# Designs tried in a protein design chat: VHH binders against Protein Abitram (abitram). Part 30

Target 1, 175 residues: Protein Abitram (abitram), of Dictyostelium discoideum (Social amoeba) (q54td9)
Amino acid sequence: MRTLIERYYSQYYFIDTTITDPNLTEDQYVNQHTNELAVIGVAPSHPVLQQEISKIEFKENAINNEVSGVRKTGGFKLQSNTILCVITCSNGKEYFLRSCIKGKLLEINKELINNPSLLKTNHATSGFLAIVEPMIKDKFMENPGLIKFEEYHKLRNIPIQKGPVFLKDNTNDED
Short names: E, the ipSAE of ESMFold2; O, the ipSAE of OpenDDE; V2, 0.75 times the mean of E and O plus 0.25 times the DockQ between their complexes.

## First folded at step 16 (VHH; framework vhh_ozoralizumab_d1)

Design s8 (from r4 with D62Q K65R; at its last look DockQ between E and O 0.01; V2 from the best seeds 0.00; counts 0 for: pae O 10.4 > 2, off the site)
Fold by ESMFold2, look of step 16:
Structure s8 (fold): chain B 175 residues (1-175), chain A 125 residues (1-125)
Amino acid sequence: as target 1 above (175 residues)
Amino acid sequence: EVQLVESGGGLVQPGGSLRLSCAASGFTFSKYWMYWVRQAPGKGLEWVSEISPRGGYTKYPQSVRGRFTISRDNAKNTLYLQMNSLRPEDTAVYYCAKGSDFWESTYGSADMDVRGQGTLVTVSS
C-alpha cells in the first residue's frame, strides 16, 4: 500500500552524504507535488526528532509574508541555504532548517510556532516547515544537492516504511 | 573597526591539548556566526569549526570531529577552540573569523571574514 504522499508527491532529500553519525545527520525532505510546488520539512534521520523541543522560530518577515492562497509579486525569495527556522531544544541546542532549493516562499507552517510538538509527531505531514515555489520545476533533480527517496533510505540505512496499517474493528462490544 | 585577536597557540607533543582564544571587538559579537579556520604551511585555508550566534549549534569537518570543541562567551566577546588529541597534521596558523548575522548564514566559508594575525600551533615530537 502506497501513502497519499507517494501518490501525489515526488520525494527528495537534501543531505550531506559525508555525514554518517546519526547524531549529526541534519537531513531535510523536499516533496514536489504534482502541481510543482515543494513542501520542505524535517527528514526522519534528523537528530532534532529525538530532542525535547522548546520552541521553533521563523524570521519575522517570513511570519508576516501572508501570501497563503494568493501569491505575492516579488515575494520572499529563497536560496537553497536560506534559513527558514531555528529549533531550540530544552538543553539549549539549536538546529537550523533551510530551504534546500531556490525559489519563492509561499507560506510557513505557523502552527509550529504554537505547537512545536507537531514537528515530532507529524514531521512528514502536518509538521512541515514551508511551501516553496521552486525556481527549477522541470527536471527537479537539477536542483543542486537533492537525492531521491530510494538513495536516501539506502544511505541512511532506514527501512522504507510500510503504508497505512489495516486496523481491525474492535467495536464489536456493543450493548 | 572589526578586530579579531587570536591567542593560545604553542608547541605541543602529539596527543596533547591546547585551548585557543579569539578576542572580538568592533561589532555586536552575539549577533554573528563565528568560525575557526587554519592554514598549514604552504596550503590554503581549511575550515575547522563553526558556531551559531547563541552558541547552541556547532559543526566540524571529519578531520577534527571528536577532538576539537568550539565555544563562545558572548558576555566576554570571546571565541574558543579546545583542541585535544592533537596530531602533527594539526600544525597550522589558526584564525578566527566573523561570519554573517543570525538569519543570513550561507554554510560557512563564503561569509567568513579573517582579520587577525592568527596563532601558531605546532604539533611535534
Scores: ipSAE 0.683, ipTM 0.852, lowest interface PAE 1.1, mean pLDDT 84
Fold by OpenDDE, look of step 16:
Structure s8 (fold): chain B 175 residues (1-175), chain A 125 residues (1-125)
Amino acid sequence: as target 1 above (175 residues)
Amino acid sequence: EVQLVESGGGLVQPGGSLRLSCAASGFTFSKYWMYWVRQAPGKGLEWVSEISPRGGYTKYPQSVRGRFTISRDNAKNTLYLQMNSLRPEDTAVYYCAKGSDFWESTYGSADMDVRGQGTLVTVSS
């Protein structure tokens, strides 16, 4: 049976196309909710999930875009390759996680700063990285490296769970 | 050409309600984030409300939160702002604004590009 996320989110995955080594699987997920906001996180294929995480640091301070009475700009605007955070592993390895999509940074998961292990234990849920307001719908799928759920599973040879499934919200998907 | 035409403004007493409309044309309305902004006499432009293309997400500044409601009818290419519990400090020219494309957006860039001519809302006893 599909998870709640599978039912109510349009699931995409970001494959870093700048990486020429096909064996590198530093993939991220982009879950777009019915409200059109996107939740950015680490995909199950990402090697960071096999590491002990020492520290997570977010690069952008301008994240605390609290709504003010006078608002000229809507927060920190992201490109798909904009680095959101740096993950430091116990062995000294660093991973860079990205926005994956063009949009506006709405929120970072501050819990990851205080509890870096949350990324590993709950990468698909509470261990998300950030919430991003995507650009217009037509251009959403034009983000480089963004692929659909099925394509990702095929690419990474990850079986799709069998059984009763609920329909995904595909209203934001391009034909 | 992108066109936005606001309507529904007028004189209202404190505590009263008003509903603004914005007729959009010249672009695919349903694909864009939309906004309401206002400018009070002698003051700068103030953001009032934000709504996602499908209307599933809305956001308000603290100044109007709980009192104003933004909505949209994509079939009619129309944006709305329901204003309740109006206060004298809500007196302003209200503009609807189109969200910008983010292709060339950088930090600090406006997330709105085009707005209408505005409609005047006066809250006075």
Scores: ipSAE 0.000, ipTM 0.280, lowest interface PAE 10.4, mean pLDDT 83
ESMFold2 (binder alone), look of step 16: mean pLDDT 80; pTM 0.819

## First folded at step 17 (VHH; framework vhh_ozoralizumab_d1)

Design t1 (from s6 with K65R W107Y; at its last look DockQ between E and O 0.62; V2 from the best seeds 0.00; counts 0 for: pae O 6.3 > 2)
Fold by ESMFold2, look of step 17:
Structure t1 (fold): chain B 175 residues (1-175), chain A 125 residues (1-125)
Amino acid sequence: as target 1 above (175 residues)
Amino acid sequence: EVQLVESGGGLVQPGGSLRLSCAASGFTFSKYWMYWVRQAPGKGLEWVSEISPRGGYTKYPDSVRGRFTISRDNAKNTLYLQMNSLRPEDTAVYYCAKGTDFWESTYGSADMDVRGQGTLVTVSS
């Protein structure tokens, strides 16, 4: 049985190609839902997952973002390098997490402000950073700097932890 | 108005160490990303290191990773580069550069403001 992420998301990664050591690369995931919205988070390779996190700070405008989903007129505009948040570790180290894609910010995960440990325990799920409406929705690989799931795991030498890949998808799978 | 003054360069043998300093004035030093860049003889500028305004984030290209350490003292408006295990390939004029404010970081030379005369580092037998 494939996971919900495998069933309803296309999984992409934004990587820093200038550094090859996976313990020093600050990779992020970009998961595009079938409804075309993108979920941005911390990739398994990111060094912050090996650190003790003391706080997570979001840009003030992102916290106060008042976007109507119907209108989408007040959204916070993002470039791929726009900083979404800063993670401060207990030893004073900081990590900067970015949008990875151009688009409009729909929401940040405000639960991370009050419960930063969620980032480490559930980074791929409830520990996401932000939801973005991408500028480039079709042919998503045209967003610069993205690589696909299997290429990411090969490049970073990280074991694939997907559900069974031999099962045929059924359009009526609702669980 | 913005001034950056590099110092600490000199002649050193391969395997040696140097510590560069950059004195900053004319802006609120603690609010800005800071960089070291270098220019080898006859070459273009090469990014060497990056540090966040609060000093908690640093980044290095593979060419210097593990040998160079960037740091800052925001109380003294001073940026540092500790260079260890120096190689002849590190011979260059080293410049500090002022970046953007905290939330507006970029990763391109067009956003690094180089203003000083630099400090020459020569690594030779």
Scores: ipSAE 0.592, ipTM 0.804, lowest interface PAE 1.3, mean pLDDT 83
Fold by OpenDDE, look of step 17:
Structure t1 (fold): chain B 175 residues (1-175), chain A 125 residues (1-125)
Amino acid sequence: as target 1 above (175 residues)
Amino acid sequence: EVQLVESGGGLVQPGGSLRLSCAASGFTFSKYWMYWVRQAPGKGLEWVSEISPRGGYTKYPDSVRGRFTISRDNAKNTLYLQMNSLRPEDTAVYYCAKGTDFWESTYGSADMDVRGQGTLVTVSS
């Protein structure tokens, strides 16, 4: 029986195509719901998960231009390489996380601002970065750098574990 | 007026090292991504390195990774590029470039709005 995630989400991963060094693993996940909305987050391979996080900051435009209301009006236009947030580690290291896909920013996870550790403890679930409405809906793989779930696991030599993945309640977004 | 002035270029043998500097003025240096780019004879502009405003993030293309190191001193409004293990294919005019915006920065030359006059680096035996 398919897990809930397998039933309702298509899982993709963003690999920086500008870097061919396999040791550089600043990867992100893009989970696309059946309603076509995408949840963006940090992949398990990302080195930030091994760091102590002191601060997470989102772009001001991302904060101010969130889509409000049922009509989904507004939103910040994103390119795949648009920076969503900056993560500052305790040692001063910074990581920049990106949209990974072209689309419209619907929501940022503001909880990360107040609780930066959430990114490490729950990167696959409540520690997500943002929700994006993709511009490319039926051709999702046309986004540069995106690879499928199986390909990512193979690439990074990560065993496929069966377990719960972040499932956002989209009851308000299906209209 | 935004100004970027590169220095430190010259002739070096393969395997040698050079350190480039870029003096910035006319803008709040510490708020912008900075870049090094280069242009080899007969070739287009190539991105060489990237550094975040605070210096806590750096990135390189495969062509120079492990050999080049970008750094910055925000107190001095200066950008640096340490180049080690230089190769003939590194021969180019090297430019310091300013990013367009901290948050709008993506990747590549598209994020750059101003560059200096450049400094010539020649790697030859």
Scores: ipSAE 0.018, ipTM 0.333, lowest interface PAE 6.3, mean pLDDT 83
ESMFold2 (binder alone), look of step 17: mean pLDDT 81; pTM 0.823

Design t2 (from s6 with S105Y; at its last look DockQ between E and O 0.65; V2 from the best seeds 0.00; counts 0 for: pae E 2.8 > 2)
Fold by ESMFold2, look of step 17:
Structure t2 (fold): chain B 175 residues (1-175), chain A 125 residues (1-125)
Amino acid sequence: as target 1 above (175 residues)
Amino acid sequence: EVQLVESGGGLVQPGGSLRLSCAASGFTFSKYWMYWVRQAPGKGLEWVSEISPRGGYTKYPDSVKGRFTISRDNAKNTLYLQMNSLRPEDTAVYYCAKGTDFWEYTWGSADMDVRGQGTLVTVSS
């Protein structure tokens, strides 16, 4: 049985495979939807998930980008290392989260500004960081620094946590 | 005019400690990423530490991790490097460097503006 994410997304992770210290594994997920758009968020291994978050800040032009929308000629362009947001924890620790892939920013998750705890409680769902239109959509592994779902979980020794699964339904099998 | 003035170097025995200071002026210190770098005799610059503008993010290479601690006091426009468990291979001239503004963070030594004379740290018996 497959979850909603497994049905509609190919799951990748942006990590530095040379880092094994769990306090430094600031990993992020990159989930590519069947429509080719990518959802960027915080991976289960990220140390921020063990912290009390006081605020999440986005760059001002990223906030305003949602108003302008996606345009063929241009828009807010991202490199893989472009900082999307800064998470400040109650102890003063900061975490910088980035695009992970080259592309065009479609929107940020503005709900995180008013409800930062959503990042932790729903990191793989409603707690995502951003939606990006990737520059490299076909052969997605050509985006540098990505590893696949199974390799990520083996490398980080993180058990696979299943969410809600689809019940067998002939109508849904055609998705 | 941007000025960075390093101090606190000296001669210490292996296993000893030193605290370096960097007095900053001519720019809004609290808005910038800051770095420590060092240059051993006959070698190029080696990155030693980085700290975010607000002080909440720090990073170190493996060669100094666990022994060195970067910190900053934005009210005093001062950057610090606490160096513990010093080794002969830590012998170098240490410089602080001004990085980019908060949101313009980039990876690479080209972003590190080294302007001071540095402070010499010598670790020897």
Scores: ipSAE 0.401, ipTM 0.742, lowest interface PAE 2.8, mean pLDDT 83
Fold by OpenDDE, look of step 17:
Structure t2 (fold): chain B 175 residues (1-175), chain A 125 residues (1-125)
Amino acid sequence: as target 1 above (175 residues)
Amino acid sequence: EVQLVESGGGLVQPGGSLRLSCAASGFTFSKYWMYWVRQAPGKGLEWVSEISPRGGYTKYPDSVKGRFTISRDNAKNTLYLQMNSLRPEDTAVYYCAKGTDFWEYTWGSADMDVRGQGTLVTVSS
């Protein structure tokens, strides 16, 4: 039985190709919904998930440029290397997370600000970072560093888990 | 006016250590990404290290990784570079460089706008 994510999302992962150290696994996921919107989050391989998180911050412009409505227009323009948020660990270590894709920022996950632990407990679902409208819709793989689900799992030697996974989409603003 | 003044360079033997300092002024030091870069004789400018405004993030190229450590004291407006296990190929003029604001950081492009006069590091037996 296909998980909800498998049914409604194309799953991609961002690998920082500028990093030559194979031990650095600051990977992110990009889940593209059938409506072409992308959910950006932290991949299971990311070292931040092993840290105690003290704070999550988003760029101020990202906070102020939240687009309201079903068809959100006027979002902040993102490049693939644009920083979305900064995670501060209890030991002072910082992780910078990026858009991974070129597009428009539609929504940031404000819940992460108030509940930073959510990133660790639910990184694949409610702990997402942001929703982005991709600029490149039909050529999603043209974004540098993006690889497909199967390739990521092979690369990082992560077994494919079977189970129900639900991701928030832009139409479910029940908050 | 933005000013960066490097110090601490000198002659050292292979395997030796050296600590560089950079005194910053003319801008809010704690808000900006900072860098060390170097230029060897007859070569171009090479990025050596990167540090976030708050100091919680650092990055190094493979050429110096594990040997060099960048740090900063925002209260003193000072940037540091601890260099260990120095090699002859580390011989260069080392520059402190100012980067972008905290939130204006972009991956893969170190936008440096100002650098100091540099300090010479010579590694020779």
Scores: ipSAE 0.802, ipTM 0.906, lowest interface PAE 0.5, mean pLDDT 88
ESMFold2 (binder alone), look of step 17: mean pLDDT 81; pTM 0.822

Design t3 (from t1 with S105Y; at its last look DockQ between E and O 0.67; V2 from the best seeds 0.00; counts 0 for: pae E 2.3 > 2)
Fold by OpenDDE, look of step 17:
Structure t3 (fold): chain B 175 residues (1-175), chain A 125 residues (1-125)
Amino acid sequence: as target 1 above (175 residues)
Amino acid sequence: EVQLVESGGGLVQPGGSLRLSCAASGFTFSKYWMYWVRQAPGKGLEWVSEISPRGGYTKYPDSVRGRFTISRDNAKNTLYLQMNSLRPEDTAVYYCAKGTDFWEYTYGSADMDVRGQGTLVTVSS
């Protein structure tokens, strides 16, 4: 039985190809919904998930230019390397998370600001970072660093879990 | 005017250590990414290390990883580079360089706009 994510999302992962250190796996996921919107989050391989998180911050422009509603024009323009948020760990370590794709920022997950632990407890679902309208819709793989679900699991030697995974329906999240 | 002044260079034997310092002025030091870069004789400019404005993020190329450590003291407007296990190939003029604002960080293509006069590091037996 296909999970909800498998039914309604195409799953991609962003690998930072500029990192030559094999021990650095600061990977992110990009889940593209059938409506073409993309959910950006932290991949299970990301080392931040092993840290105690003290704070999550979003860029001010990202906060101020958040688009109300789905697929509205006027969102903050993102490049694939645009920083979405910064995570500060209890030990002072920082992680910078990026858009991964070109597009328009539709929504940031403000819940992460108030509840930073959500990133660790639910990174694949409610702990997402942002919703982005992709600029490249039909050529999604043209975004540098993006690889497919199967390729990611192979690369990071992560077994594919067969359990049900549910993602937030972004079409219904009208705050 | 943005000013960066490097110090701490000198002659050292292979396997030795040096600590470089960079005094920054003319801008809000604590808001900017900072870098060390170096230029060996007859070679181009090479990136050596990167540090976030708050110091919680650092990055190194393979050539110096595990041997060099970048740090900063924002209260003193000073950038540091601890260099251990130095090799002859580390011989170069080392420069402190100013990067972008905290939120304007770009992965892989760090825009360095200003660098100091440099300090010479010579590793030789």
Scores: ipSAE 0.824, ipTM 0.916, lowest interface PAE 0.5, mean pLDDT 89
Fold by ESMFold2, look of step 17:
Structure t3 (fold): chain B 175 residues (1-175), chain A 125 residues (1-125)
Amino acid sequence: as target 1 above (175 residues)
Amino acid sequence: EVQLVESGGGLVQPGGSLRLSCAASGFTFSKYWMYWVRQAPGKGLEWVSEISPRGGYTKYPDSVRGRFTISRDNAKNTLYLQMNSLRPEDTAVYYCAKGTDFWEYTYGSADMDVRGQGTLVTVSS
């Protein structure tokens, strides 16, 4: 069986390809679920993962955001460069994290406010930043500034840890 | 009535150093992103550095990274640019610029407000 990420998400990254200094690679991930929603977080290459984090602050409008429990109504509209949060490190350094894609903010991860270390210990899972309903859902690579999983790992020289090898799945066998 | 007053320019030899200052008034300095930009004769404005309102985030283009350091003293409403290892290509009039409020920051120079007369830096033997 493939991992949950491999089964249910397409993995993309929002990076500046001209930056090669690992102290400056402020990369973020964008994982698009099969239900088309995108999970935004901090990529493994981000220098904040090597820092002691003192606090994470979200924009007030993101904290007060409302989305109904029915299909999409309301919600804070985002551009790809909209700042969602600022991370302040114990040495005073700041990092700004962004939406990465145009869309509607559905949720921020409010647990990061009370437990900032979650960003570092679980950055790909429970330490996500936000959930966004993308404007461009079909042909997701048409969202500007994204690169795919394989290109990201090549550009950042990060080895790919492949998941288990499976026999080809039949759609009738998958829920 | 935003006012920005640059100072500290002058003539230096290649490899030399200068420290520029920008005195700010007419706004709450500590709430705003600040920038240095420069203009060589006959050329357009070139972004040189940026700093967050609290001073914890700085950014530089490759042309000056490692040689220039932006800083701010919010108690004195003053922005600084420490310029080391100066090259003839750094010759320009240097301006400070007021950016947006903390959360309204966007990439690029479109939101920079240049108000002062600048300070001339000349790098030559």
Scores: ipSAE 0.469, ipTM 0.774, lowest interface PAE 2.3, mean pLDDT 84
ESMFold2 (binder alone), look of step 17: mean pLDDT 80; pTM 0.818

Design t4 (from s6 with K31S; at its last look DockQ between E and O 0.60; V2 from the best seeds 0.53)
Fold by ESMFold2, look of step 17:
Structure t4 (fold): chain B 175 residues (1-175), chain A 125 residues (1-125)
Amino acid sequence: as target 1 above (175 residues)
Amino acid sequence: EVQLVESGGGLVQPGGSLRLSCAASGFTFSSYWMYWVRQAPGKGLEWVSEISPRGGYTKYPDSVKGRFTISRDNAKNTLYLQMNSLRPEDTAVYYCAKGTDFWESTWGSADMDVRGQGTLVTVSS
């Protein structure tokens, strides 16, 4: 049995494969839900997870994207390199996090503004950055720059911790 | 009008150090990504450093990583490049370049049409 993320999401990563220094691997995840929406967040390899975070800032237009239900049809448009937010660490170091895919911004995680520590404690869950309606939904690997879960963990030398597995249930009928 | 004026170039021996400065005017310096680029004789422009508007993010190509340090003083509208362990291959005219605004994304590329006149660095033994 897998986690909820593993069960309901296809997990992809946006990385620069030429970067091998672990202090510089600014990797992000892109998790496509079975409903086709994509959740964007900070990958486990990102150096910000080893930093004390002071604040997380989003562009004003991204914040305003959620103020009206009417805007759901017009959603803020994103390119793969569009900056979603900047994370400022207590030592003044900054990290810029991006959309990773083309699409429409549906929601930012405003909770990160009030509670930046969620990014570190829950980066794959409640600490996500944004929800995006992808332009390319079918054959999701056609979104440029993505690699799959297994390849990411191999390239970054991150061991995969699989959840419990169980044998298939065999139901037998009796008279 | 945007103006960028580089200074601090000169002749230096291999293994030496040099600090370049770039005085900026005509724009809100603290709002923009800034870059150092260089052009060796007979070569095209090579990107050598990037710094975020507030100075908290820097990036370098492998050719200079660990030897060069970009910094900025937003109160003085000045960009710097500290160059250590200089090599003959670092011989070039060095330019500072104005990038995009804080939120306007580039993939580390600069608008190379907005740069200064350059300062010559010659590394020779």
Scores: ipSAE 0.534, ipTM 0.797, lowest interface PAE 1.9, mean pLDDT 83
Fold by OpenDDE, look of step 17:
Structure t4 (fold): chain B 175 residues (1-175), chain A 125 residues (1-125)
Amino acid sequence: as target 1 above (175 residues)
Amino acid sequence: EVQLVESGGGLVQPGGSLRLSCAASGFTFSSYWMYWVRQAPGKGLEWVSEISPRGGYTKYPDSVKGRFTISRDNAKNTLYLQMNSLRPEDTAVYYCAKGTDFWESTWGSADMDVRGQGTLVTVSS
């Protein structure tokens, strides 16, 4: 039986193509829902998951310019390289996580601010970073650095896990 | 006025090391991404290192990764580039460059708005 994510999302992964070093694994996932909205998060290969996280910060504009109203007006315009948040580890190391796709920022996961550990415990689900309305809907793969689920698993030698996976319900953003 | 002044360049043999410095003034140094870029003779500008405002994040292209180390001292408004295992192909004018914002980094040159006069690094036997 297909997981919820497998049933309702197309799973993509963002690979930083500016660096060809295979040991660089600061990867992110982009899960596109059937309603075309994308959930951005940290991929299992990302080294931040091995770190102790002290805090997570979002850009102020991202916080203040979320989409509002029934008509989804406003929103922060994102480029694929737009930094969404900075993660500070206990040792002072920082990671910068990006939009990965062009689009409009609909929501940031503010829970990560108050509970940074959520990123590590639930990176694939409730520990997501943001919800983005993609600019490119039909040609999602035209976003630079995006690869498909199967290609990512092959590239990073990560076995495909079988079992139920659930994402936060974002039905409120479907209107 | 934003000012960046590079120093530390010179002639070095292959396999040698150099440390470059960049003195920054005219802006809040600790609030900006900083970069090193270089321009070899007859070639375009190449990004060689990136560092976050707080110094907790660094990035390098494959061409210099493992050999170069960028660092900063925000108390001194100074940027550094430690260059080890230098190669002839590292010969270039090296520039310190200022980023545009804490939240903006394009992994390249697009977010750089000011650079210094540069310092020449020559790697030759």
Scores: ipSAE 0.474, ipTM 0.744, lowest interface PAE 1.1, mean pLDDT 87
ESMFold2 (binder alone), look of step 17: mean pLDDT 81; pTM 0.817

